Miniprotein binders against Mevalonate kinase. Designs and how they scored, part 8

Target 1, 378 residues: Mevalonate kinase, of Arabidopsis thaliana (Mouse-ear cress) (p46086)
Amino acid sequence: MEVKARAPGKIILAGEHAVVHGSTAVAAAIDLYTYVTLRFPLPSAENNDRLTLQLKDISLEFSWSLARIKEAIPYDSSTLCRSTPASCSEETLKSIAVLVEEQNLPKEKMWLSSGISTFLWLYTRIIGFNPATVVINSELPYGSGLGSSAALCVALTAALLASSISEKTRGNGWSSLDETNLELLNKWAFEGEKIIHGKPSGIDNTVSAYGNMIKFCSGEITRLQSNMPLRMLITNTRVGRNTKALVSGVSQRAVRHPDAMKSVFNAVDSISKELAAIIQSKDETSVTEKEERIKELMEMNQGLLLSMGVSHSSIEAVILTTVKHKLVSKLTGAGGGGCVLTLLPTGTVVDKVVEELESSGFQCFTALIGGNGAQICY

## First folded at step 5 (miniprotein)

Design s9 (from X1 with Y27F)
Fold by ESMFold2-Fast, scan of step 5:
Structure s9 (fold): chain B 378 residues (1-378), chain A 117 residues (1-117)
Amino acid sequence: as target 1 above (378 residues)
Amino acid sequence: TPEEQIEEYKEEGEEAKEKGDIEEARFYFSFAIKVALINGDKESEAKAYNELGEVFRKLGRPYEAEFWLAKAYRIAFKIGDEKAIAEILQELGKAYEEMGKTEEAQEMFDEAEELAS
């Protein structure tokens, strides 16, 4: 028996950094996915006592005996309940860390350890101690700010929960989950995110689980329905970033220049709210007119991000290149490197701009914004 | 081996295309590209980009098709694979036709024909 699940990454369309200071931000799903395939062994299989995790796209495989997993992870069947998401205790996480260390990860792959720990926690809490092979493939670059950890948690949870559903819905290809199952899935994915990030906001996993778009402000998440197509070029600068340092830098600037920075944050709040309103509107305004308004708001938001001090020479190089092609770009996420979004109006062909960006050593993707959340296939 | 892994993905993708399961074909060709990239296999990378471009065109997404086909073209040009270039230009022409860009489509078809002669 095989179950396949996928979950999208995400981008922040507007409001990054300012949201820490009380402004509104807008995030959207992108149609670049993390896929999870869950396979159970045949009843006659010779090796019915192992859990195997395959990261096939990077040629890595991890395997544990179920006996070793039971020894390391507490198992009390009276407390095992798929309908009630459970937090991993600090003590249990230490035991899981030992299981991961025993797999002898190379030093250059140590960044995988938290993801593997998340996998072991979610698997044992949702499935229990049953043999399986789990295969993970991701279109998302790691550490680029495109929500790869959340997509992993959502896709894993979707596959695990789908395998436990007795009345399975079989459609042609990929199918979305109902509202009740999405809520349960999102809560489990959030528990996985806590293992990876400690204190996640819940934004990344929510947009990955539900798809479409969300706006968020002061801890409140509101789901949005997009009523227009949006196509983006996503350029990965391949420049690493220190999110904590960037966030701290903005806060320090706000202390030094409180009135100016309050005005900057208020301007970002207005931009985010207007973007959300344009995207949700069902009025007679043409897609082209909406694209022009979004283009201008993205340009304004990038200027305000410059005022906050979170751009980078690599980001500016991408922006300068896209401007030559009459396109508008802004950083997404923490800045200081990472990814840059470029709005592609209806009818835009990208070969020339992509060639220039790739000649500079950048990595380009194309994505539709505001599409599907978590999906399953049997 | 990486070569065996790429071949497996390509075979699965081609089978999915023949069955009309275009979403499944997207999955396989996307990951054939990733393995080729990690292992520096430019020939397999170009071929997989060409296949992914055809997949996106069949999904009714000619702008995404053009993105992948342009990547295939640049690699094929650098390695001097004239046969691959002609095939990629034919697919680019089809993508441009589906975009309604008739002049650009004809330029692609004309260039492919010149390489054949």
Scores: ipSAE 0.737, ipTM 0.896, lowest interface PAE 1.6, mean pLDDT 89

